# Ledger of designs, part 31: VHH binders against Dimethylsulfide dehydrogenase subunit gamma (ddhC)

Target 1, 240 residues: Dimethylsulfide dehydrogenase subunit gamma (ddhC), of Rhodovulum sulfidophilum (Rhodobacter sulfidophilus) (q8gpg1)
Amino acid sequence: DSLNAGNIRLVDPEETVPVIKIPDGIYLRTPNDPDDIIWARVPEFRVEMVMAPPVHPSVGLRYRDEYPEQDLVVQLARTSERFYVRLRWVDPTRDMSTLRDRFRDGAAIEFSESDDSVSYMMGTDAESPVNIWYWHPDGDRVESLAAGSPGSLTRLDRQPVTGASEYRTGHGPDDSQWIVVMSRPLASEGDHQVSFERDTIPVAFALWQGADAQRDGLKLVSLNWIFARMTPDAAPAPGN
Below, E stands for the ipSAE of ESMFold2; O stands for the ipSAE of OpenDDE; V2 stands for 0.75 times the mean of E and O plus 0.25 times the DockQ between their complexes.

## First folded at step 16 (VHH; framework vhh_enristomig)

Design u03 (from m06 with G54S; at its last look DockQ between E and O 0.65; V2 from the best seeds 0.55)
Fold by ESMFold2, look of step 16:
Structure u03 (fold): chain B 240 residues (1-240), chain A 122 residues (1-122)
Amino acid sequence: as target 1 above (240 residues)
Amino acid sequence: EVQLLESGGGEVQPGGSLRLSCAASGFTFSSYYISWYRQAPGKQREWVSVISSSGSTNYAESVKGRFTISRDNAKNTLYLQMSSLRAEDTAVYYCAARKYYKFGDRYSYDYWGQGTLVTVKP
């Protein structure tokens, strides 16, 4: 794999990106396959990831001293019935925990449940809840969660999201990576599950890397919302 | 002054073992990814292995199962235990330190050592 991020478009905060409609039927018949040939035909974009604000005093000291440079590469696709996200990022070592700590390697996409002006930082704004798809590496488990306040995540009653992943050792640490696909039917099921019947959906991203710094509650987050355009050839959202 | 100093190289017969060390000074060793690289005559440097600050490891396919990377943060020292050595393992071995990685930034290490020669006799 060539992982030269310099030729992948960097998406600025508040840009609109397309969700690419892919042909029904033949692709992704192994569900969520990160190696499906269709992914070579879906445009990639990259998103700058920054350290999340500290939540605990000891984490605050690490946050101030540890500012990693990291990009997340994203692809957004759909069929007539299913929405897919593919995420990939550099991780020089595979950090999997057999313990119950949820601060191991992980990745998330978060969706605004509403079109109003909203918070993208995992429930830091109680008036604007978000739906979060959280992947962790053990068994490719994906959870659909809701967040409406800081540090408060609720596992939802319905769990319609599935995922699969690959950890790929490259020719060096700089091209060793996780690749994760998550997907769900377009049809909504259950309270607080994002609706894909909207023209444009605000999305944001998070990563956890299992180095000690990340395992103490530190995480990387994208800068503000990016707007996923669900309807092909629709006009960009007002305000661009 | 930052320093990475490799040692433990030498000559060995095929199937033999060597243990390389990399002594670090002048930076916070425990917070870095530390890697081994090697360069055979006339070849580009190639990655051998990496160890994270938490002790997680990764290996190039050509050495997996034969080499073991480890670190002792109290002594600021990185190790490479090499076993089942082959003629193809003949190279100068370098340690390198880097705090964070991003795509496509292969040789942009914060610090490099001077190297130690390993020769596996035919």
Scores: ipSAE 0.515, ipTM 0.810, lowest interface PAE 1.5, mean pLDDT 79
Fold by OpenDDE, look of step 17:
Formats: structure tokens, sequence, C-alpha cells
Structure u03 (fold): chain B 240 residues (1-240), chain A 122 residues (1-122)
């Protein structure tokens, strides 16, 4: 059962997870294919997601209810050409757009441009920024963004990140899930585009549940950094 | 006291329509996801539809395009408009309320109704 959290390794904050190297000559059927069989060869790990603190006063005004913890299932992989992230999480409804009092779902991965001394909550300052890949369900658009602090989110001039998604309706609302793949060429020019020419990259995650009116700073976030190891392990990682 | 009370069940011919209601009391109805479930004789309970607090909806494939879930938060009432009814839609229909969804808590609802019987036959 793919939605059984007990079968997926929980990764604690500040732990290291491997970015799996996909052998040369193996490609996804389509760019960012959420259902590509290759993902069966990439181990899943689970990240605990909690409600982000209402840092901005406007978020505080909208913060009404307690939110439960959520699990985000993550896969990290790379080819010789591209870096891939696959995210999946339980979502009882598919929310595609923001219209008046309806809000869209969302997902993001955040990369520290430097080290783990940077705040995992959207960077520390202009000198210690983060690169954010933000997925929009409408059109599967992925924005490459940068931030140095809460409220400093900026769209980058270059947008090298692409994505694709699938909403899978299961046997019930708690068996329904988003599956999102985001990817970018390994090498990408431009300010604040995360470099993958590193051994370890601090990563963090965010989710927006549109059905719960989550938006902007009102979101679920992972706890602290998880470290993505770019160097392959000596032995192949087991599949799911 | 928390209560979910289904109503509107009955006998209907194939191709017919029926509207179910679920009246809620004793909890903050507007803050909950509310689902319809059904259980046919001799079969397991199956999910039919869900509606979020914001009005987002989802449906089982078996009822998609035929059933419409809606809610009136002012009345604390959930509805299920059923159309193009089939014999296989015959079941006891339940409403269930849940505030949150996450991994590992399948079918763990905060509140359940007692059900209302829908029979589709010539």
Amino acid sequence: as target 1 above (240 residues)
Amino acid sequence: EVQLLESGGGEVQPGGSLRLSCAASGFTFSSYYISWYRQAPGKQREWVSVISSSGSTNYAESVKGRFTISRDNAKNTLYLQMSSLRAEDTAVYYCAARKYYKFGDRYSYDYWGQGTLVTVKP
C-alpha cells in the first residue's frame, strides 16, 4: 500500500538522504512523468509537515484552526542531465485555481544556496538566500523563486524548472493523492538558481491545501533542513 | 451531543433521481470535510463523495457524473443529489465527518450517521 506511512522511512530533520543517480541511457517517458516506472527504483522517504508559524501578521489573522501533521513522500533523483524531485501527499480534493474564497493546492521544494546555517524558513537575508521551486496545479507550471526572508519572495528572471502532476483518486478521500514531479537541468545559469555542483544540498518543503484555504504564508512546512547528498552511494539504494 | 442524521432514502426506479440529506448538530459542521459512504448488502462499505469546508468536491469513479455532493453550512446540512440511479447504487448511505486527512488514518472519521436506505429496482 503506497499510502501506508509505516512502510516509508521517516526522515528526521537534519538527516541526509541520497539523490539517486539514474543510470545513463535511462530516461523518463515524458519530462517529469509522475508515473514513470523509473520511480520504483528511487527510494521514498517521508517528511513530517507541520503548520508554518504565522510570521506575517496577515497570516496570523487567517490562522483559525489547528492543522494536523501531514506526511510528504519525497523522491530525489538525477540523471546526467537533470535533477528530479517527486512529491506525493494525501489530498482528498483536487484544487486547481484560486477564485474568491477558493484556493489552489500547491507544493514547493526549497534549496539553500549556501549551507545549513541559512534559515530553512525562506532564507536568512540577501546574502543567505534560498531557491524555491513552486508548483502550480493549473498547467503544472513551476516557478523558480528566491527569498532571503519571509516576505522577500522574488520571481527569478530565468525559469528553467518544469513539472508535471497527477491527481489520483483512490478508494476514499484519504486514499487520494497528488503526485508532482519537478525537474531542472543540472546546470543552470542565473542568480539564485541552486547549484547542484555540491556534495550536499539542504532542502526543505512546503505544501498548500487549497481546500483548507491555505495560501501564501499559511502553509505546511517541513522541519528544518534535510540534506540531499549528490554523491552516489557505493551500493544501489533499494527500490520501493 | 454530536449527531449526523441521514434522510431522503427510499425506493426508486432505475434511471430515477433521489436527494439525500445529512443533518449535523453538536459540532462545528462548517470546519469539517463531510463524506458520503454507502454499503450494499453483503458488500463492504465504500466511499461515494467528499466535500471540503471550502466546497471542494471529489467523487468515486462509480458515481462521477451522476451524483452531486453539496453542503449548506448555515443549515449544517449535507446533500447528495443522485441521478441516473442504477441497481448497483442500492445501499445504505452514510454521512461521515472528518476534520483532517493524513497518512495512516484511513476510514477514521470523527462522526458517523446511522444511514438511510436507497433501493433502486424496477
Scores: ipSAE 0.761, ipTM 0.897, lowest interface PAE 0.7, mean pLDDT 91
ESMFold2 (binder alone), look of step 16: mean pLDDT 81; pTM 0.820
OpenDDE, look of step 16: ipSAE 0.688; ipTM 0.869
ESMFold2, look of step 17: ipSAE 0.452; ipTM 0.783
ESMFold2 (binder alone), look of step 17: mean pLDDT 82; pTM 0.828
ESMFold2, look of step 22: ipSAE 0.495; ipTM 0.799
ESMFold2 (binder alone), look of step 22: mean pLDDT 83; pTM 0.831
OpenDDE, look of step 22: ipSAE 0.541; ipTM 0.807

Design u04 (from m06 with S52A; at its last look DockQ between E and O 0.47; V2 from the best seeds 0.44)
Fold by ESMFold2, look of step 16:
Structure u04 (fold): chain B 240 residues (1-240), chain A 122 residues (1-122)
Amino acid sequence: as target 1 above (240 residues)
Amino acid sequence: EVQLLESGGGEVQPGGSLRLSCAASGFTFSSYYISWYRQAPGKQREWVSVIASGGSTNYAESVKGRFTISRDNAKNTLYLQMSSLRAEDTAVYYCAARKYYKFGDRYSYDYWGQGTLVTVKP
């Protein structure tokens, strides 16, 4: 992975990005290995992460000026059977512990069940809920959740998403980072689990930085939906 | 005026121990990441350790298991407990304070100390 994320393409809000189809015949040590050689063959892109918007916009400007912005580096890939997301971001320390004086890190990808949404934060309403994959560093647990509005998280009955991670200490705090992979079979079962049988899926991201002693980390979110274009399983003849 | 003042440097035998302190004033110490860096003569400054406001730590691989960073927010003081010292640990040690990190922002600290010399005798 690159020590200089500034050279990685920054995607604008509402851009369409491809999900890269990788060969089916790859045999992995684990399904979610963050260090698998295939990741070198999947193009990276950056999304800008900002402090989660408050209810009132004027407060949001004040919070943005007071809190850090973070770039999230993303890779989206699939096989004929499984969808993968790889996330990496700078974190000076590894906050896995649930010890009293420490807060843990976290990461999420949010999938819209509709092709059109006026609000990307936690879905538009109860009729258009959002499927969230929330990674926990403790044991690399990933939860599949549904949300219809801010603060309305529901753990889903089916839990088909798995993940793994690596924390890499760099040459200093500025290149020490988390790298997280989450994945799920393409086949969808259960209410509110995202369907990958669509051409394009709106996605958004969240991060928790567990370093602030005065609150449970800082939540950062991507600015808006980006649109993940699924590579068709059955493409036209090569080069067509 | 912001100040970071290191102390506790000196000469020590190989295998010995030494404790560095960094006294902070003029800013909200408890809300910052505080790091130790070191610089040997003729070499680039290198990172040693960092401690977050919440107490989580990280260490350069070369010092992991031998050095312990800690902070006392009531005293606005950072510490580095060094043990099993080696000749390669000879350097001027600096403390530095920074509130946030992002990719590619290596030496952009809000505050730096003036350093304290540690010499590990041959």
Scores: ipSAE 0.461, ipTM 0.783, lowest interface PAE 1.7, mean pLDDT 77
Fold by OpenDDE, look of step 16:
Structure u04 (fold): chain B 240 residues (1-240), chain A 122 residues (1-122)
Amino acid sequence: as target 1 above (240 residues)
Amino acid sequence: EVQLLESGGGEVQPGGSLRLSCAASGFTFSSYYISWYRQAPGKQREWVSVIASGGSTNYAESVKGRFTISRDNAKNTLYLQMSSLRAEDTAVYYCAARKYYKFGDRYSYDYWGQGTLVTVKP
């Protein structure tokens, strides 16, 4: 049962998770296929998502402590050519539209461009920024962004990140989920594109539930950094 | 005290319409996902519809285009407008509230109503 947390390791803040090296010669049907069988070889880990602190007054005005929380299931993998992120989470509604009174779903992974001394809440300053891959369902678009602080989100000139998504409808709201894959070539040029030539990369996550009118700073986030270990190559964890 | 109380059930002819209500009290109604479920005699309970705090909705395939879920947060009330009713819609209808979703707790709602009976027959 893909929606059962029983075999999915809960990862706490500041823990390390391996980026699984997919062997050479393994070809993906499509670069970002959410249903590719290769994902069965990549262990899943679970992250608790909580409401981001209202750091901006505009968010504070809309902030409620009673917002629904969420679990995010994450897979990290790499080939010799690309870095992959697969995210999935339960979502009773598919929110695709950005209207005056409707908001779309979204998901993001945040990379520290340096180390964990950088604030996981969108960077510390211009000298300590983060690279964010932001997915939204309309067009399965993934944007490569940078930030040095809340409110400083900037779209980068180069957009090397691609993605694909699937909304899987189940028998009810508990069985419905988003599955999102984002990926990028390991080597990428341009300012604030995260380098994967590191042993460990601090990562954090964000989700936007359109159904709850979440947008911008009103979002669910993982707490603190999780450390993605790029090297050495790690064996898959036992479990699912 | 937390309570969900369904009402509006009754007997209706095929093709008819009926509006169900679910009155909530004792919790922050506006912050919850609220769903309608139904259980026909001798069958398992099945999901009908859900509405989120922000108004987004979803429906079971069997009721799409016929049922409309809505909520009035000011009144702490959930509604289900049913149209083009069929015999197979006969069931006890329940409202259920859920605050959050996590893997591993499927079908675990925080609160359930007692249900209201809808009978569709000639």
Scores: ipSAE 0.412, ipTM 0.743, lowest interface PAE 1.5, mean pLDDT 90
ESMFold2 (binder alone), look of step 16: mean pLDDT 82; pTM 0.824

Design u05 (from m06 with S56N; at its last look DockQ between E and O 0.35; V2 from the best seeds 0.00; counts 0 for: pae O 2.3 > 2, grease 24.3 > 24.2)
Fold by OpenDDE, look of step 16:
Structure u05 (fold): chain B 240 residues (1-240), chain A 122 residues (1-122)
Amino acid sequence: as target 1 above (240 residues)
Amino acid sequence: EVQLLESGGGEVQPGGSLRLSCAASGFTFSSYYISWYRQAPGKQREWVSVISSGGNTNYAESVKGRFTISRDNAKNTLYLQMSSLRAEDTAVYYCAARKYYKFGDRYSYDYWGQGTLVTVKP
């Protein structure tokens, strides 16, 4: 069962994880298929997601002392053409819409545009920004965003990131999960689009649980940076 | 001391209604997902419904449209309104609370109640 983390490595902050090179000649049905067999060739790692500190005053007004927390399972891969991220997490409720009193689920990966000296909490300043891929379930939309600080989130003019998602309904709240794939071409033009022409890329993650009225700065986050190492070689098949 | 205490169980005729309560104490109730489970005689425990801290809900297919889960965070109480009850709904009903979803520990809850018996009988 894929929901069993028995063989999923827990990754602590500031640890390194490989970006797996998918060999050429593998054809995908769709670019962002959450169920593509290629993901069986990419090892999973697990990240503890905790409530983000209320940095922005507006978040402080809505902040509680304790929130439900969860693990995020991540896969990072690349072909000769695209960079892929696959995220999955347990979610007992599928929250698709933002209404007056309801909020949608969401997920994001954050890239430092430079190194780990940049704040993992949405960048340090305009000179030290981050690129964020933000997914939300309504329409399987993925937005390419930039930020230099909390509250400075900006939608970029170019939107090269695409995605697809699946909500798997189980027999109980522990069996249901989101699976989200986001990807873009390796080469992308435009300001604040993260460059993949690097050996190591600091990454961080965020989740929004709509059921808990999470939105904007009220979110679950990974702690500090995790370092994605770009590798030209495919890793051996994980032992399942 | 942490406690979940179910109440409201009893005997009811098919087609009838019943409201269960689960009173919580000793922990931050509002920060937990709270679920109802049930176990019929000779059967495995099965999930019935869940409600998030924010009030969003989910249901097992077998109870959708008939059962309604709700919570009152001010009272630290969970409710299950059951309607159109059937014989197959006969079971001991449990409330359970969990705060953290881990892939490595499925079906684990932080706290369980002792259960309350619901009998649907003509």
Scores: ipSAE 0.249, ipTM 0.643, lowest interface PAE 2.3, mean pLDDT 89
Fold by ESMFold2, look of step 16:
Structure u05 (fold): chain B 240 residues (1-240), chain A 122 residues (1-122)
Amino acid sequence: as target 1 above (240 residues)
Amino acid sequence: EVQLLESGGGEVQPGGSLRLSCAASGFTFSSYYISWYRQAPGKQREWVSVISSGGNTNYAESVKGRFTISRDNAKNTLYLQMSSLRAEDTAVYYCAARKYYKFGDRYSYDYWGQGTLVTVKP
């Protein structure tokens, strides 16, 4: 087949990827629209997802060797006022009977609040604070959460993150997928919300696939941090 | 030895119904995604429907609302209930099993059946 077919670049752990600044004055059709044409202007990258080690005793007893591993396709973008993440992954079936939240279906991005967490893996005990945006398919509910101590995951008092999604049936199970956008204003709102005023932010990802293993807290995670490089605005003119 | 054996094909009038079965043996049926595909004479094989190990389903747009996929893990059997049949549904129908999906995976299914013919008379 074609030697130059448009494969999406696989990003290794600890690589730096750009957050693409969309020029001001470009307007998405609706907030978080996963199908907005602007996404064609944002480079995609792939992250390898692997089964997470269990952190809960009941999950540890059902750790399954045969659970599928998955790639996640990611785009990172911003305007002068708002940060966006777009996630997409293959899912052969839409979970119509489990669109209720009792089955722990979802997707997440995790942001480090410090640069000390370069080897943190989601789903293990963590000693560094993190902010997590967790999307639920039922009602496109997005929660901003914090993990600050072992076994602790806390819903934050401020909930500034919004999202939207689409499930797209392809010509077969191999190209049927979820597409999810989550976004938040760049300005920080409340304790433990990630600050986008840093030059580089460590990020990691998670997926829950709606299988029995996923219903019991097993999840797929990226292997380590990747580094999101915020694009600085043009420098102000001197003396303005 | 793995076996997938389709049955239930036949002739039917437009608007009619048929129920296809696919009997599976030689692998752990309950841990696989199972799909129906079809191939009309002179056309490429096309996907019809898929069901996950947990019972979640998806359908090609051309059959959505008319066909229903189901599985009975105790009997190792996959079903396709076809209703409101049309001339363009005439094809050989195949079941297929696959354990994993991911982006960039160009590989087809792990196992295929031999097929059963469905003919919808003009």
Scores: ipSAE 0.456, ipTM 0.777, lowest interface PAE 1.8, mean pLDDT 76
ESMFold2 (binder alone), look of step 16: mean pLDDT 83; pTM 0.831

Design u06 (from m06 with A97R K102T; at its last look DockQ between E and O 0.42; V2 from the best seeds 0.00; counts 0 for: pae E 2.9 > 2, grease 24.7 > 24.2)
Fold by OpenDDE, look of step 16:
Structure u06 (fold): chain B 240 residues (1-240), chain A 122 residues (1-122)
Amino acid sequence: as target 1 above (240 residues)
Amino acid sequence: EVQLLESGGGEVQPGGSLRLSCAASGFTFSSYYISWYRQAPGKQREWVSVISSGGSTNYAESVKGRFTISRDNAKNTLYLQMSSLRAEDTAVYYCARRKYYTFGDRYSYDYWGQGTLVTVKP
């Protein structure tokens, strides 16, 4: 059962997780299929998500002290051509649109463009920025963004990241979930597009629950960096 | 101390309507998803409806179109408006606070009310 957290490794901040190399010759009908059988070969790890601190004053007005505990399940994989992220998390409601009093769901992965000395909270400065892949459900779009600090989010000229999502409805609010796949060619040119020509890449995550009016800086985030190992020493046994 | 207290249950004829209330205290009500559950005699407890802090709602298929969940955050109160009631709606109705957005083999509700009985019969 995909909802059984018992078999999913909890990853603490500053821990390392492997990026699984998918063997050549594996045929994928679509690059971003959330239900592709290939994901059964990629270990899942779980990250605790917490409310981002209200760094910007505009967030402070909307900030609340109590929030639901949230887990994010992550899979990282790569082929010889593309880097893949698969995210899934429990969401009792499917929020697709941003309107006056309604907000859409969202998810993001953040990459340090350099090392872990960069702030995981949207970068340190213009010289120490992050690349963010931001998914939102309307149109299954993934945007490639950059930031050097909170409030400095910028859309990049090149948009090489693609994605697809599935909202899987369960029998109750606790077994409904988003499943999102984001991917990009390994080689991508352009400013602030993260390079995958590294052994280790610091990554962080964000979630927006539209039903809770989360938006912009009001979001759930993982704590500190998690280190994605592009070339793991040993391949872990697949487990779900 | 977190408390949930259901009220409004009673006997009603088929096709009738009833409004349940759940009074919450001891926590920031507006910050939580709150659900209605029900348990019929001899049956397992089943999910009925959920409402988010922002007012997004979801329903079990069995009650969709007949039940309406709502909340008044100023009053720390959850409501369930039931219409077109059927015999199979007979159950003890519970409100529950949902705290966890995590995967598991159980529903992640940490507090439950004592329940209120709804009986639908001619």
Scores: ipSAE 0.259, ipTM 0.640, lowest interface PAE 1.8, mean pLDDT 89
Fold by ESMFold2, look of step 16:
Structure u06 (fold): chain B 240 residues (1-240), chain A 122 residues (1-122)
Amino acid sequence: as target 1 above (240 residues)
Amino acid sequence: EVQLLESGGGEVQPGGSLRLSCAASGFTFSSYYISWYRQAPGKQREWVSVISSGGSTNYAESVKGRFTISRDNAKNTLYLQMSSLRAEDTAVYYCARRKYYTFGDRYSYDYWGQGTLVTVKP
């Protein structure tokens, strides 16, 4: 697809987007290949990213011109056996540093355990955790994490998510981009691992600009949930 | 209110060194990627180097290994340490703030400094 943001639909918070079912087996040459030709058949959408904690309490135009503007391009796909997310964003630096005082890039998708956004209201004692797939550029490591509330992350005992990435030069090095694929089997066991046996799944996204794994850093987040529709029954995959 | 002010330019012999500074004000400096660009007489402005909000860097191939970009977020200041200078490094050097991280937007920088002249004599 096009690298021009104007050709890619911007998705608002609380919209429903389809997870595209692709044919099993043949179309992904290696696990998580960001360059697989099948990605040309999966529609892209854009999500606006804002600095966390949010400097804009709403999705309105207030104060957006006073901070950097970042979008994230997303594709959601599945086979009969595996769920895939592909993320890409402009980043003129390749932050792969493992030196002690260096920050690292990173990307995440968050999955809610609830079908309903009200499960995060502060008026009850009950909390539903979220499952987070966090990609690290150093070695393409992906961690499956749980969070029951903001700022409380726990690495899960099972780690079924894998990923791969490419850092691709744009029109010049100044607007190069990361492209990241993460995936997991649809059937995965373990406490707090997202279940894909749901009609829709609330999802959200995060990007790190130079954060490290042990400290809060500069993080960009999507606002509120977008709903990933897992079970389309009227929209067949291309060629199927 | 956004201001970027370059300094540290001057005349230097081949093989010499200079350190450029860019003082930033009127915005949250630590949230932005900042770049150095340069423009030689009669040529188009060209990208030299960029530093991310978190301190990661990238360089044009022509300066890699000779130039080092850095930032001090406490002082709102960007630096370019130039060494092993060559005649082709003669240019006006600009710092620029990156506003937009969107695809296909080649006008991604919204504020530019006035520039500082670097002259490398024969």
Scores: ipSAE 0.312, ipTM 0.683, lowest interface PAE 2.9, mean pLDDT 76
ESMFold2 (binder alone), look of step 16: mean pLDDT 83; pTM 0.842

